# Ledger of designs, part 383: VHH binders against q9y6x5

Target 1, 379 residues: q9y6x5
Amino acid sequence: LPPKLLLVSFDGFRADYLKNYEFPHLQNFIKEGVLVEHVKNVFITKTFPNHYSIVTGLYEESHGIVANSMYDAVTKKHFSDSNDKDPFWWNEAVPIWVTNQLQENRSSAAAMWPGTDVPIHDTISSYFMNYNSSVSFEERLNNITMWLNNSNPPVTFATLYWEEPDASGHKYGPEDKENMSRVLKKIDDLIGDLVQRLKMLGLWENLNVIITSDHGMTQCSQDRLINLDSCIDHSYYTLIDLSPVAAILPKINRTEVYNKLKNCSPHMNVYLKEDIPNRFYYQHNDRIQPIILVADEGWTIVLNESSQKLGDHGYDNSLPSMHPFLAAHGPAFHKGYKHSTINIVDIYPMMCHILGLKPHPNNGTFGHTKCLLVDQWCI

## First folded at step 16 (VHH)

Design ha90 (framework vhh_8dlx_2)
Fold by ESMFold2-Fast, scan of step 16:
Structure ha90 (fold): chain B 379 residues (1-379), chain A 119 residues (1-119)
Amino acid sequence: as target 1 above (379 residues)
Amino acid sequence: EVQLVESGGGVVQPGRSLRLSCAASGFTVSSNWMSWVRQAPGKGLEWIGDIYYGGSRFYNPSLKSLVTISRDDSTNTLYLQMNSLRAEDTAIYYCAGGKDYESIAFDIWGKGTLVTVSS
């Protein structure tokens, strides 16, 4: 029978939460599996971009999901959460579930992972749930496990996405020990629920399970605001995305807009598209706007208003606060092994190897993850 | 003094509803996964459903539309609501719980409560 993989994401699970809070269920999972302590995500460190990078192995400029809010200058289309079902936005890459279905004639299943309710290259996940944040973790898990046990062709790749601890990280901030300890205990309990369900159904011993996240979270404050209205009038530009990476589409002369913004705040870098640092791999796509503003960690860009957000992400991907972790268990993985760091784009070729799929061209390096795998050597 | 005590069993007519209770003492239901299991006369144990410490509920697919598991953390009590009872639902009903994160085995069981559905 073909190997099986379940990929689970807890949105906004900052890596150092593992050191500052107790996770008895996750620690039991790791004890008989592997832990990667830090995953270096792609820029910008946002939900849709990084979730698509995990399943394609590509930087955002290559897969085309460059932000949670986008504008395509060539086609004049706008992307937001309400427009995320237009295949146009997702067709610049081939996610692993499409490869799984087309290359091996196997089935894929999805509970809410970004992009899985969209036909990409005329292929939609064999089993999926339309995105709805109100659907419980229990219902998502019940559907995924049902599909893993009762499908023909067999489901060999399954995904499960959960919105916490990101939502609470935004609301309370990662430094709110009282509220974050409650939220993270709930997450750990859900991990316990997941493992017990897989054991009860006889899936645990033969299923590869990856638990990861797309980004971390940093503390924000009303004392750390950058007011764009103090530097430039709204008549000069269209705002495509605001904070902490602002995407600016000039309505007049680009140079005049740049000159008004470049000295706006000591806590923000202003880039013309061609001057965006090469290390971000965030330049070569029509959905990246002519001027990009990058706030310093913990600073929020606003339009003459206060921010209610006490935590945020999207910042420089070199920041440890933006890094998630990766834990895994199953027949493909070593037991009790800890690894320091991988790149988020490395997850895709590793998953292709586990499933026996030929990866599409990607930015990941298989060598970075080989120490996690029982069939590989990590010299 | 760790104990689970089931109550609420008795004789009921087909098509009626019944709610069973499981009171815990010496341990906390919200800190453990809890299960309802039944045993009909002359048959093996049949799993009804679970509620895990995070609040997730999982049911035997054959029983999903007929049962609901809930808990009251303030009274440390687990409940099983059963609707549209049939003769084949006649059984001793047990609640069980455990702390082991790596085992599907249960650390503690109640003594059971008998439910008899006439004819």
Scores: ipSAE 0.000, ipTM 0.299, lowest interface PAE 15.2, mean pLDDT 88

Design ha91 (framework vhh_8dlx_2)
Fold by ESMFold2-Fast, scan of step 16:
Order: C-alpha cells, then structure tokens, then sequence
Structure ha91 (fold): chain B 379 residues (1-379), chain A 119 residues (1-119)
C-alpha cells in the first residue's frame, strides 16, 4: 500500500515560541515523533515564497515566486494580490502534488496551501479548496480527512494551511506575551483537534504528518521606520514591493536611483540586483527587480506614513527570529528524536522519499533529514 | 447589501463605561476577523483589538485592561465594551472586517460612531 503524508502549515510560527509557551498537544505529538528545532527558510522570508520552497525544494530565484508582490520584466505582468490564479507565476517549478499525480496513479488534496488552487503545468490538485481566509480550520480539516479516506485513486499527499499565528504576530508583535499566548493556545488546541480527528478515523497510526511553518516573526516599532520619501521622489521609480524588502523598478537611469538610495538610512542595505549577496540565492530571476532594499531586523520601510505593524517578517534568513520549526509523526519517522536544524528546501526531497517519488532537481539535500527517518542511518 | 453599522456612541462622563455595537449585513461576523479601531482628533488610527473567526480575542496592550471585544453570532453583531473612560478615549470608533491575514488592512468599514468623554 502506498505511504500517505499530510503536510500542515501554521503561518508565521516562530521556532522559539516552542520554548516560551506551553503546547501540551504539540508536545504529545513530538513525544512519539520528531522535532527539528530550527528550519532555515529561504530569502525573502515571506509566506508565498517559502510555502512554494517547501513543496518544490527550490530557492525563490529558481521557482519564481520571489515575493508576495511581483513584477515580471519580460512579460510586463503584475502579481497584484495573493489570490492571483494566473499559472504564469507558478509554472517555473513543479510542486510535489503535481509530481505525486503524474508519476504514480495517486491523488492529492489541498486545503488552502498557496498554489494548490492554480493549474501548474496543466495539473491542479485532485481535490482542493479555492483560497478563502474566512474558511474555518475545522472546515479545512473536515475536507482533508474526508478526501484522505474516501478517494480513488487514493489521496497520498494532502496539505492543510492556517493563517495564524502570522496575522496576530503582525498586529501585536511576537513580544506581546499576553496576546500571543492566546493565539498560540488556540493553535495548540487546533493541533489537538487534528490528532483526535485522525485517531477517530483510524488514520493516525498509518499516516505520516508533518507540522511546520514558512517563517517566524520579529518585533517592529513606530520608532524604527525608514521613510523612503525622504530619500527619493516617487517620480523616479515604480514600487513593486515595500517592506521589509523593497523592490524598486527605476523610471530613470538605474545608477541615478541607486545613488539617491544607497546612503539614505543606516538601517537599510541597498543592492543593485547583481550585488545581492550570493548567500541569499536571490538574483537569477526576471521577477527580481533592478534595485532591492533590505531593512535591518525590526525596521519597517514606509512612504511618509506611520506603520501599524507591531510584527513583521521578510528579513534576512540567517536571523533566528525568521526561522520556523518542523515536527513530524508517523511510520516513516523515529519516536522521541530531536534534531537541531535543517534547510527549508530539504523538506521536499524528504517528502519525495517518504512517498516513493523521484524528486525533480532541487536545492535540498536528503542527507540533512535522514536522521529523522526509520529506514535511514545518520552518522 | 454588505455593510457595517456602528451604534452606541455619544457623550459620556469620565470614569463611566460604554458599550458600542456593530451590526453586520451581507456577511457573517463569526466567519471573519473583526476589528475595532479608533481615531482621536488630530491623531492616526489606533487598533483597539480584534476577534478572529475561531473566537480568540486580541487587544492593543495599552488598552487591554480597559476594553473587551465580544460577538453575538445569532444576531451577527460585534461589541466593544469600554470601562473607566478618560478624556483621551475621545475618538471616532470604527468596526472593520479584516481584508486578509497578512495585511493590517480592511475591506469593509463602518461609518464610525463618535465617543466624547467630557465633564
């Protein structure tokens, strides 16, 4: 019988929340499974880019979802909002649900994971929900578990996405212990509901479940603002994305725009595209703009206005505050094993191994995750 | 049609309590993240707090001891309870439906209700 995998994401779940708050349900899940304490995500540390990296094993420059707001210089197309369903944006990679459906006679199911409501290389998830942030976790869980039990060909890969704790992290900041304790307790209760539902349906012992996230969250402040309007007039450029990584498309000579920006703030790095640090793997794609501004952790780039954000992400992926965690349980995983760190691109080849799929060329390294798996040795 | 209508504002004496209501039409409050925000004269918007569709409540830390947000799903109504009102609480109070999970942005706003704390 083919192995089954459910991949769950709680958006914006910073790794160190696990150390600062109580998670009785998640702790019970980990006790009989594995925990990776830190997952080093890809740059930029944003929702759409990192969710697509998890399911493709590719850096953003390679899979083409380089930001939550994008402009493609070759086609002149704009990605205007996170609900854009144009396959053009997603077709630079092959996500695991497409591979699952094409390599084997198997089905995939999806509750709101970014990209799953879009046909990619003419293939859409066998079962999916159109993205709608108003749909409850319970409704998403009900659909996923129904599809896992009642599908032919069988659903062997399923995804479940939830917007918290990211939304609350933005509004209140990760250092607001009272408000964050409320949202994180609710997340833990949802994990409890998930486990109990899988047990009730007889799925728990034979299903591999991964619980992870795309990024963390850092504290912002109205005292840490970079006013771009004090550096350069709007007539000189088109703004493709603003904060904390600003994507600048010059309307005049690129060098003139760069010179106006390069010394504007001590809390922002200004890069010509070819000068973006190699360690970011954020250079070789037409959707990466000619000039990129990268704010220091906790700083917000604004246009002559106050920021209402008390938390944000998108910052340098070397920052621990940007790192999520990964927990997993199921027949493929060891019990009671803790691992220090993996790269977020390593999740894809691990999932392909569990499902018996041949991975597409990717930036992940299977060796980094083999210690988590019962059929592998680590040294 | 789709709308939010605030009520319950007015002139109130310092130290008193006041409850604002927000009636929703054309959509369900229990299926959305709902926020209360205010704007004092000469100041920008200040988030008071919200209630997300799962029922958890989140507050601005500077206001959390003074306010409570609740909803009545049967009447599709959002409430803001304010206690120990001070002159600095004078503002136009808005209820709003959150646009999406990533942005602090709202796609549906109420018309606002004025609260004046005086005397």
Amino acid sequence: as target 1 above (379 residues)
Amino acid sequence: EVQLVESGGGVVQPGRSLRLSCAASGFTVSSNWMSWVRQAPGKGLEWIGDIYYGGSRFYNPSLKSLVTISRDDSTNTLYLQMNSLRAEDTAIYYCAKDKDYESIAFDIWGKGTLVTVSS
Scores: ipSAE 0.000, ipTM 0.209, lowest interface PAE 15.2, mean pLDDT 88

Design ha92 (framework vhh_8dlx_2)
Fold by ESMFold2-Fast, scan of step 16:
Structure ha92 (fold): chain B 379 residues (1-379), chain A 119 residues (1-119)
Amino acid sequence: as target 1 above (379 residues)
Amino acid sequence: EVQLVESGGGVVQPGRSLRLSCAASGFTVSSNWMSWVRQAPGKGLEWIGDIYYGGSRFYNPSLKSLVTISRDDSTNTLYLQMNSLRAEDTAIYYCAKSKDYESIAFDIWGKGTLVTVSS
């Protein structure tokens, strides 16, 4: 029977949480599987961009989901909410569930992973749930496991997305040990629920399971604000995205807007699009605006000095606070193996290998994940 | 002392609903995989369903539409709600705790509560 893979994301699960909190269920999962301690995500370190990078193996400039809020300069279209189902935004890449369905005539299943409720290149996940944050983890898990057991053609690729610990990370900040301890214990318990459900259904021994995340979280403060209104008047630009990476569309000469911004704050870098550091791979797309502002870790860009966030992400992807982890278990993976770091774009070619799919051209390097796999050896 | 005590059984008429309780002592129900199991006269054990650490529930498919498992973490109590009771639901009902984090084996059982469905 074909190999099967379940890809699980807990949004905003900072890698360093594993060092500072107790995860008995996750540790039991890792004991007989593999752990990658740090996953270097793509810039910007936001939910939609990184979730799409995981399933395409592409940098944001290549897959086209360059932020959670976007403006396309060529078509004049706006993207600003999680229910935006216009395929236009997602059609610059082919995610793994589309390849899975078209290449091997297999089914895919999805519980809320970004993009899975959108037809991409005229192909939608065989089974999916329309995005709704109010749907419980239990309902998502029930649907995914039902589809894994009761589908023809068989579901070989399934995804499960959960909004925590990101929502609580924003609300409390990652340094609130009391509140974060409760949230992370709940997530560990949900991992326990996942494993027990798979065991009871007879899926556990033959299913490959990856547990990962899209980014981390850093502590913010009302003492670390950058007031954009003190630098430049709203009449000079249209704001496409605000914090911690501001996307600026000038209404006047670009150089004039840049000159008003470039020395406004010592805690913010201001880039003309062509000057964005090459290491970000964040330049070659019509959805990247002419001027990008990048706040330093823990600094929030505001318009009127108010911010409700005690934690945030989106910052420089070299920051360890922005990195998630990856844990995996199943017949494709070694047991008890620990790896230090991979790039988030490396997950896609690894998953293609596990499923026997030919990957679309991508920015990942299969060699970086070889040591995790039983049918490979290190280099 | 580590124990489970079931209550709420008795004689009920067909078509009625009944809620069973299971009070836990010496451990926390929310930190364990908990199950309901029944045994009808002259038959083997029949699994009803589970509630896992995070609150996720899984039921015997033949019983799913007829039962609901829940827990109250503040009172350390497990519940089984049964609807549309039939004569075939006559059984001793047990709550059980898993032996450990990974095991499908049970190490703590209640003594059971008898449910008789009769007119």
Scores: ipSAE 0.006, ipTM 0.416, lowest interface PAE 10.1, mean pLDDT 89

Design ha93 (framework vhh_8dlx_2)
Fold by ESMFold2-Fast, scan of step 16:
Structure ha93 (fold): chain B 379 residues (1-379), chain A 119 residues (1-119)
Amino acid sequence: as target 1 above (379 residues)
Amino acid sequence: EVQLVESGGGVVQPGRSLRLSCAASGFTVSSNWMSWVRQAPGKGLEWIGDIYYGGSRFYNPSLKSLVTISRDDSTNTLYLQMNSLRAEDTAIYYCAKAKDYESIAFDIWGKGTLVTVSS
């Protein structure tokens, strides 16, 4: 009373890590809750786009965060670290914390979730932390639990974001079992801490908790590089984003740039904007560039320089390596139920239902998640 | 004013250690993927290593045992600690900021600091 939801993201948590490593705390969470084994994320499979899709229920072409680096052809603005707090980039959608604050006399709280330190449609999360990677998981959790327990009007929607296992996935690659085992054990311990703190504060029994992620991770290699400089001279285009999805803004005739790139490598697909596959839902936005290059899984696009990342993401969203999972526990969810797959855009209308909010128009389908919920029929 | 300024270069004897600093202005090092890159005389650019937003570090395997990247978020400064310096470590050392979060392209570079390893 009223219903409360905590949405937790562990960045880059590939779904099949659950099968290859031991997670005693997460397994206990799932045993008394629900598990969705695969979440099909949106293209491109990057952090900012997918985190915004989770909270808006929209494809990237619809919510406007189409990459971690963007150029808007209409306004001539560039999205970079210095510009990521400009509301312009985030205003093409209404995230759930804004809806929560505007439809009901309720508050939202946020610890580092992308977009929560930006006023969107003149509304910022009621309680938030400015993004700072140095802030510990413990400090983020302490703030969230304090806000969930002590706020007036009550905090009914809270988000918590953690950078791992993404950072270590990039550094070691997902196939480094020794290092990934250590990182994933630490994450499982953090999940144990989360559950224990919620229990100690009397929040656990009445709080809905979703643990999910934005994407997975795939193994890269210095032996799998695509050197763009061997295909085309820098004077012919402006590079908006590089790898594994390159966003090309031609300085000359688009057809000439396309022809120079089309047969450059057997390990990337080259698309004119209008030829981008419909299944990507990555076409109808001014921030999507005239030519897009999509590297094959595990291949890295470079500019005559080495990239020594051992893991990466951003690849085709049909790839299982790009898929996260979703686990949930609380009064809204069944106990011990396992579901195969949902789309990442389906999370938003499910969360709106749990909170009693009317969702803004979105690309999700509530029917895909109804089997997870105690107040719904799954026939 | 968005810039990176390296310091700490100079002449150093083989086998010694040296720490380079990189002071950032107009953005936060802890919110970005930061790199150290070097260029030896007459050679191309060589990646030394990266530090990600969460503090995870990745090093060139050829250099991993010889270098450590760190940062001081309170002073918005990136560091490169180099140990057991060799003549082939003579180079101009650059710090660089990735173009965006998780990008491998760089949009902000320092002007470089020269390290000369000579007996």
Scores: ipSAE 0.000, ipTM 0.170, lowest interface PAE 16.7, mean pLDDT 89

Design ha94 (framework vhh_8dlx_2)
Fold by ESMFold2-Fast, scan of step 16:
Structure ha94 (fold): chain B 379 residues (1-379), chain A 119 residues (1-119)
Amino acid sequence: as target 1 above (379 residues)
Amino acid sequence: EVQLVESGGGVVQPGRSLRLSCAASGFTVSSNWMSWVRQAPGKGLEWIGDIYYGGSRFYNPSLKSLVTISRDDSTNTLYLQMNSLRAEDTAIYYCAKEKDYESIAFDIWGKGTLVTVSS
């Protein structure tokens, strides 16, 4: 009987929330499973890029989803984060649900995970929901569990995505204990509902479940704004993405645009594409613009306007505030094991191993996750 | 068909309370992030607060003690309760549906209802 895996993401679940708030349901899940305390995500630390890195094991420059808003210089196409279904944007990599369907004659199921409502390499998830933020967690869970139990060929890989605590983190910031405690308590209750539903349906003992996230959250302020209009006129460039990583496409000489920006703010780094730090792995793709601006943690780039965001992400991936966690339970995982750190790209080869799939070439290292798995030696 | 209609505005004396209503048609308020936003004469838009589909409420910190957002799911109606009104609260009040969960940005707006705090 083939192994099964459910991958769950709670968007924007900062790793240190686990230490600052109480999660009775999640702690019970971890007690009989594994916890990775910090997951080092990919740069930029945004939703679409990191969700695609989880399921491909690739850096953004390799899988092609380099931001939530993109421009491809070769094809002259534009991508927005609202609901772009053009396969062009997703075709630079093969996500795990495609591999699952093509290698093993198995089905995949998806509730709202980025990319799952798009045919990638002419293959769409066998069962999926078109993205709609108004659909409840319970409805997403009902569909996923129905597909896990009632599919032919069998669903062996399933994904479930939820927008919180990211939305709340943006509105009030991660330092608002009153509002964050409320949303995080609700998320813990949803985790309790998930476990109970799987137990009631007889899935719990034989299903591998991973609970993770794409990034964290940091506190922003009206006192920490970088006004690009004070540095450079709009007539000199096209803005592809704004904050906290601005993607600049020059309308004039690149050097002239760079010179206008390079000393604009002490709280922003300005990079020519070839000078982007190698540690970001954010250079070798036509969708990465000629000039990239990277704001310091907690600083917001604006165009002569105020920002209403009290929390944001997208910052340097070395920042602990940008890191999510990973918890897992199931027959593939040890019980009661805690691990300090993995890279977000390491999740993909681990999942391929659990499902018995041959991974496509990727940037993950299976050795980093071996101590989580019962069929591996941790010496 | 998809529409938001605000009501309950008018002239009110300083120190009094007022409740605004927002009736939605063509979609369900309990399934969406819903906001109240205001615009005072000659000023920009000011976000008041929102309520999300799960029921959690968020407020502009400068207004938190003065306002309460609620909804009636049976009548598909959003409410804004305002207490201790001041002349500075004179504005056009809009209810709005949020477009993007990562941005405080709106895709469906009401036409607004005018609140004048005077006399």
Scores: ipSAE 0.000, ipTM 0.321, lowest interface PAE 12.1, mean pLDDT 89

Design ha95 (framework vhh_8dlx_2)
Fold by ESMFold2-Fast, scan of step 16:
Structure ha95 (fold): chain B 379 residues (1-379), chain A 119 residues (1-119)
Amino acid sequence: as target 1 above (379 residues)
Amino acid sequence: EVQLVESGGGVVQPGRSLRLSCAASGFTVSSNWMSWVRQAPGKGLEWIGDIYYGGSRFYNPSLKSLVTISRDDSTNTLYLQMNSLRAEDTAIYYCAKNKDYESIAFDIWGKGTLVTVSS
């Protein structure tokens, strides 16, 4: 009987939501499983980069998904849209579903996880849904559980992605307790539905389930805007990505562009690519632009316009507001164990261990997660 | 190739309802954060509302009871339903695609469709 793992992501689930709101279903899951209170994500703290780091164990400079909007200086390609299915963007790493299918002749299944509807190294998830935001959580869950129960070769790795609470976090901001309470209560109910469905189908006792997220959320304001047009003329550069990390491709001398930007706002840091802090692990990739602007927490970079966002992410990955959590349950995991912090890149080697796969070279450290696992000695 | 085309505008009487359509080409509306905005004569742009990836809808509080945003993913079309139209609703209506899921900027705009509320 091969080990099985379901990896679930609720986009934008800030770790401290667990302390500020009631989650009866998630707390029951944690009581009989494990909780990592903070997961330190990779920089930049955005959806596509962090979702790909979870399944590859690599920093963004190594796996190549360096932002949600990208330009590759070598090939001159642009990442033109969030539904871009060009394998070029994803081929700098090998995600776990590819490893799962190739090493053990097992199947993988996916409901909307970023990259799973793209052939990567000529391998696509055995069962997948093309990304479509209108597909309900229930339909995603029905497909995943059907594939987990009715596949040959057996589905041993499955993923499930849900867009909330990120969309509501952007619109209302994380400090809007009334709206966020409603959204987070609905998510808790969806977790309850997930557990109930797995129990009813006889999957629960033998399935490892990880519930996590890619990043958190911080409060923004119309009083905290950085107008890039007041710093530099549009004729001087091409804008690859805007906020809160701006990716600048100079049309003139790089030093001249840098000098126009470096003292424009006390609420952003301006870096030449080689001066980006080493702790970000955000330098060694052709898709990282010659100049990067990093806004301070809660500040939004704009182009002579107002912002409608009351919440955002993408900020410094050392900020607790940017951190998600990780909860897990199943035969591989201890019951009732709480752990303080892991790095998001540590999830990949842990998942490879659970599935009996040899991990590709990665930036994770298996030792950081061994206390979560029943077959490991953590002292 | 990549475009948004609004339709359904025209002259309507006060108190009536009107549905605007926005047909997308070269990309998928269900995979994007889509917005409706309007511009009344001599005024700036006014945000009407958004529809997100998962179908979550957000509206300008001043307009929430009067408008509904929807989409038909099979026809790749975005809609704006307007009820109880008033003279102050006279404007050019635009649909717009947000640059990415997390962007505050629009990268694709329609040309607009004119709605005139008069007797």
Scores: ipSAE 0.000, ipTM 0.167, lowest interface PAE 19.5, mean pLDDT 89

Design ha96 (framework vhh_8dlx_2)
Fold by ESMFold2-Fast, scan of step 16:
Structure ha96 (fold): chain B 379 residues (1-379), chain A 119 residues (1-119)
Amino acid sequence: as target 1 above (379 residues)
Amino acid sequence: EVQLVESGGGVVQPGRSLRLSCAASGFTVSSNWMSWVRQAPGKGLEWIGDIYYGGSRFYNPSLKSLVTISRDDSTNTLYLQMNSLRAEDTAIYYCAKPKDYESIAFDIWGKGTLVTVSS
């Protein structure tokens, strides 16, 4: 039989939660597997961009999902993260489930991973669930394990996405120990359920399992707001995305809009597209707007209103608060190995290696993940 | 200790077939991503195709119908079968182990074997 891989994401699982809360089930998983303590995600540190980077190995400027809300200047199309199923937005890259189906006589399965309910390059996962946040983790797990055990051609790549702890991180903020403790304990129990289910079905010993996330979370406050309306009138620009990275499409001369914004707040950096720091890899795509505003950690950009968010993400990807972790277990991985840091784009070529797939050109470095794998020389 | 040795080249008439061999020592080909590449006189390297550790094969689309890559894990040997050879297939053929999966960069471990297609 071909090697199998299950990729699991818990949205918004900040890396340092592992040190501040108890995770008995996850720690048992790690004890016989590997842990990467920090994963440096791509900028902007948001859900759709980073989930697509995990499965393509590309920076956002290369895969085209540059935000959760986008405008394409060439085609004049608008994207929102709600119910947008136009393949146009996803076709600038080839995600691993498409590669898995096209390079091998193998199937892919998906439970809610961003992009898996959209045909990309005329290919959709062999088995998938249309996105619906009301569907329980248990139902997603039941479907994935059924497909892993009862498919022909065999499912060799499967994905499972869960919205927590991101939803609670936004509502309560990551520093609310009482509420976050409850949410994270629930997630640890779900990890326990996942492992138990795989063991009961005889899948555990021969399945590679990766547990990761797309970003972290930082504490926000009503005392840390940037009112964009105090800087510039709405008649001068179209707002494509607001916070914490604002995407500005000027209706007048770009330099005039820039001059109105550049000194508006000491807690926000204002960039002309060509001046966006090279380290962000966030410049070379028509969906990146002519002016980008980047709020400092914990600051929220608003339009003359209060913000209900007590936690947020999207900030500078150098911030440890924005970093998730990666844990993995299975025949491809060492046992009891701890690694400090990898880039989120490194996950894709590692997964291609495990599955025996030729990766599409990508921004990841296979060498960064070699120490995790039993068939690679690290010493 | 690590080496790749290509063999099987020579002069062949147009329209004929030829099989090249690549013997590996110091590592196992079944545990690695392996490539065949060629260099025609006065030209750069042209990628022919790959075979992955699991046996999956990938070919240059311009050459897919004309070549087959295989391996014999018991003898630790990689093969390139070429059919319907043309004058433009004249080149030095190399088996190579790529450095990284992220780029087209690779290590050419063998000395190469010359294939000349002429009457």
Scores: ipSAE 0.000, ipTM 0.141, lowest interface PAE 18.7, mean pLDDT 88

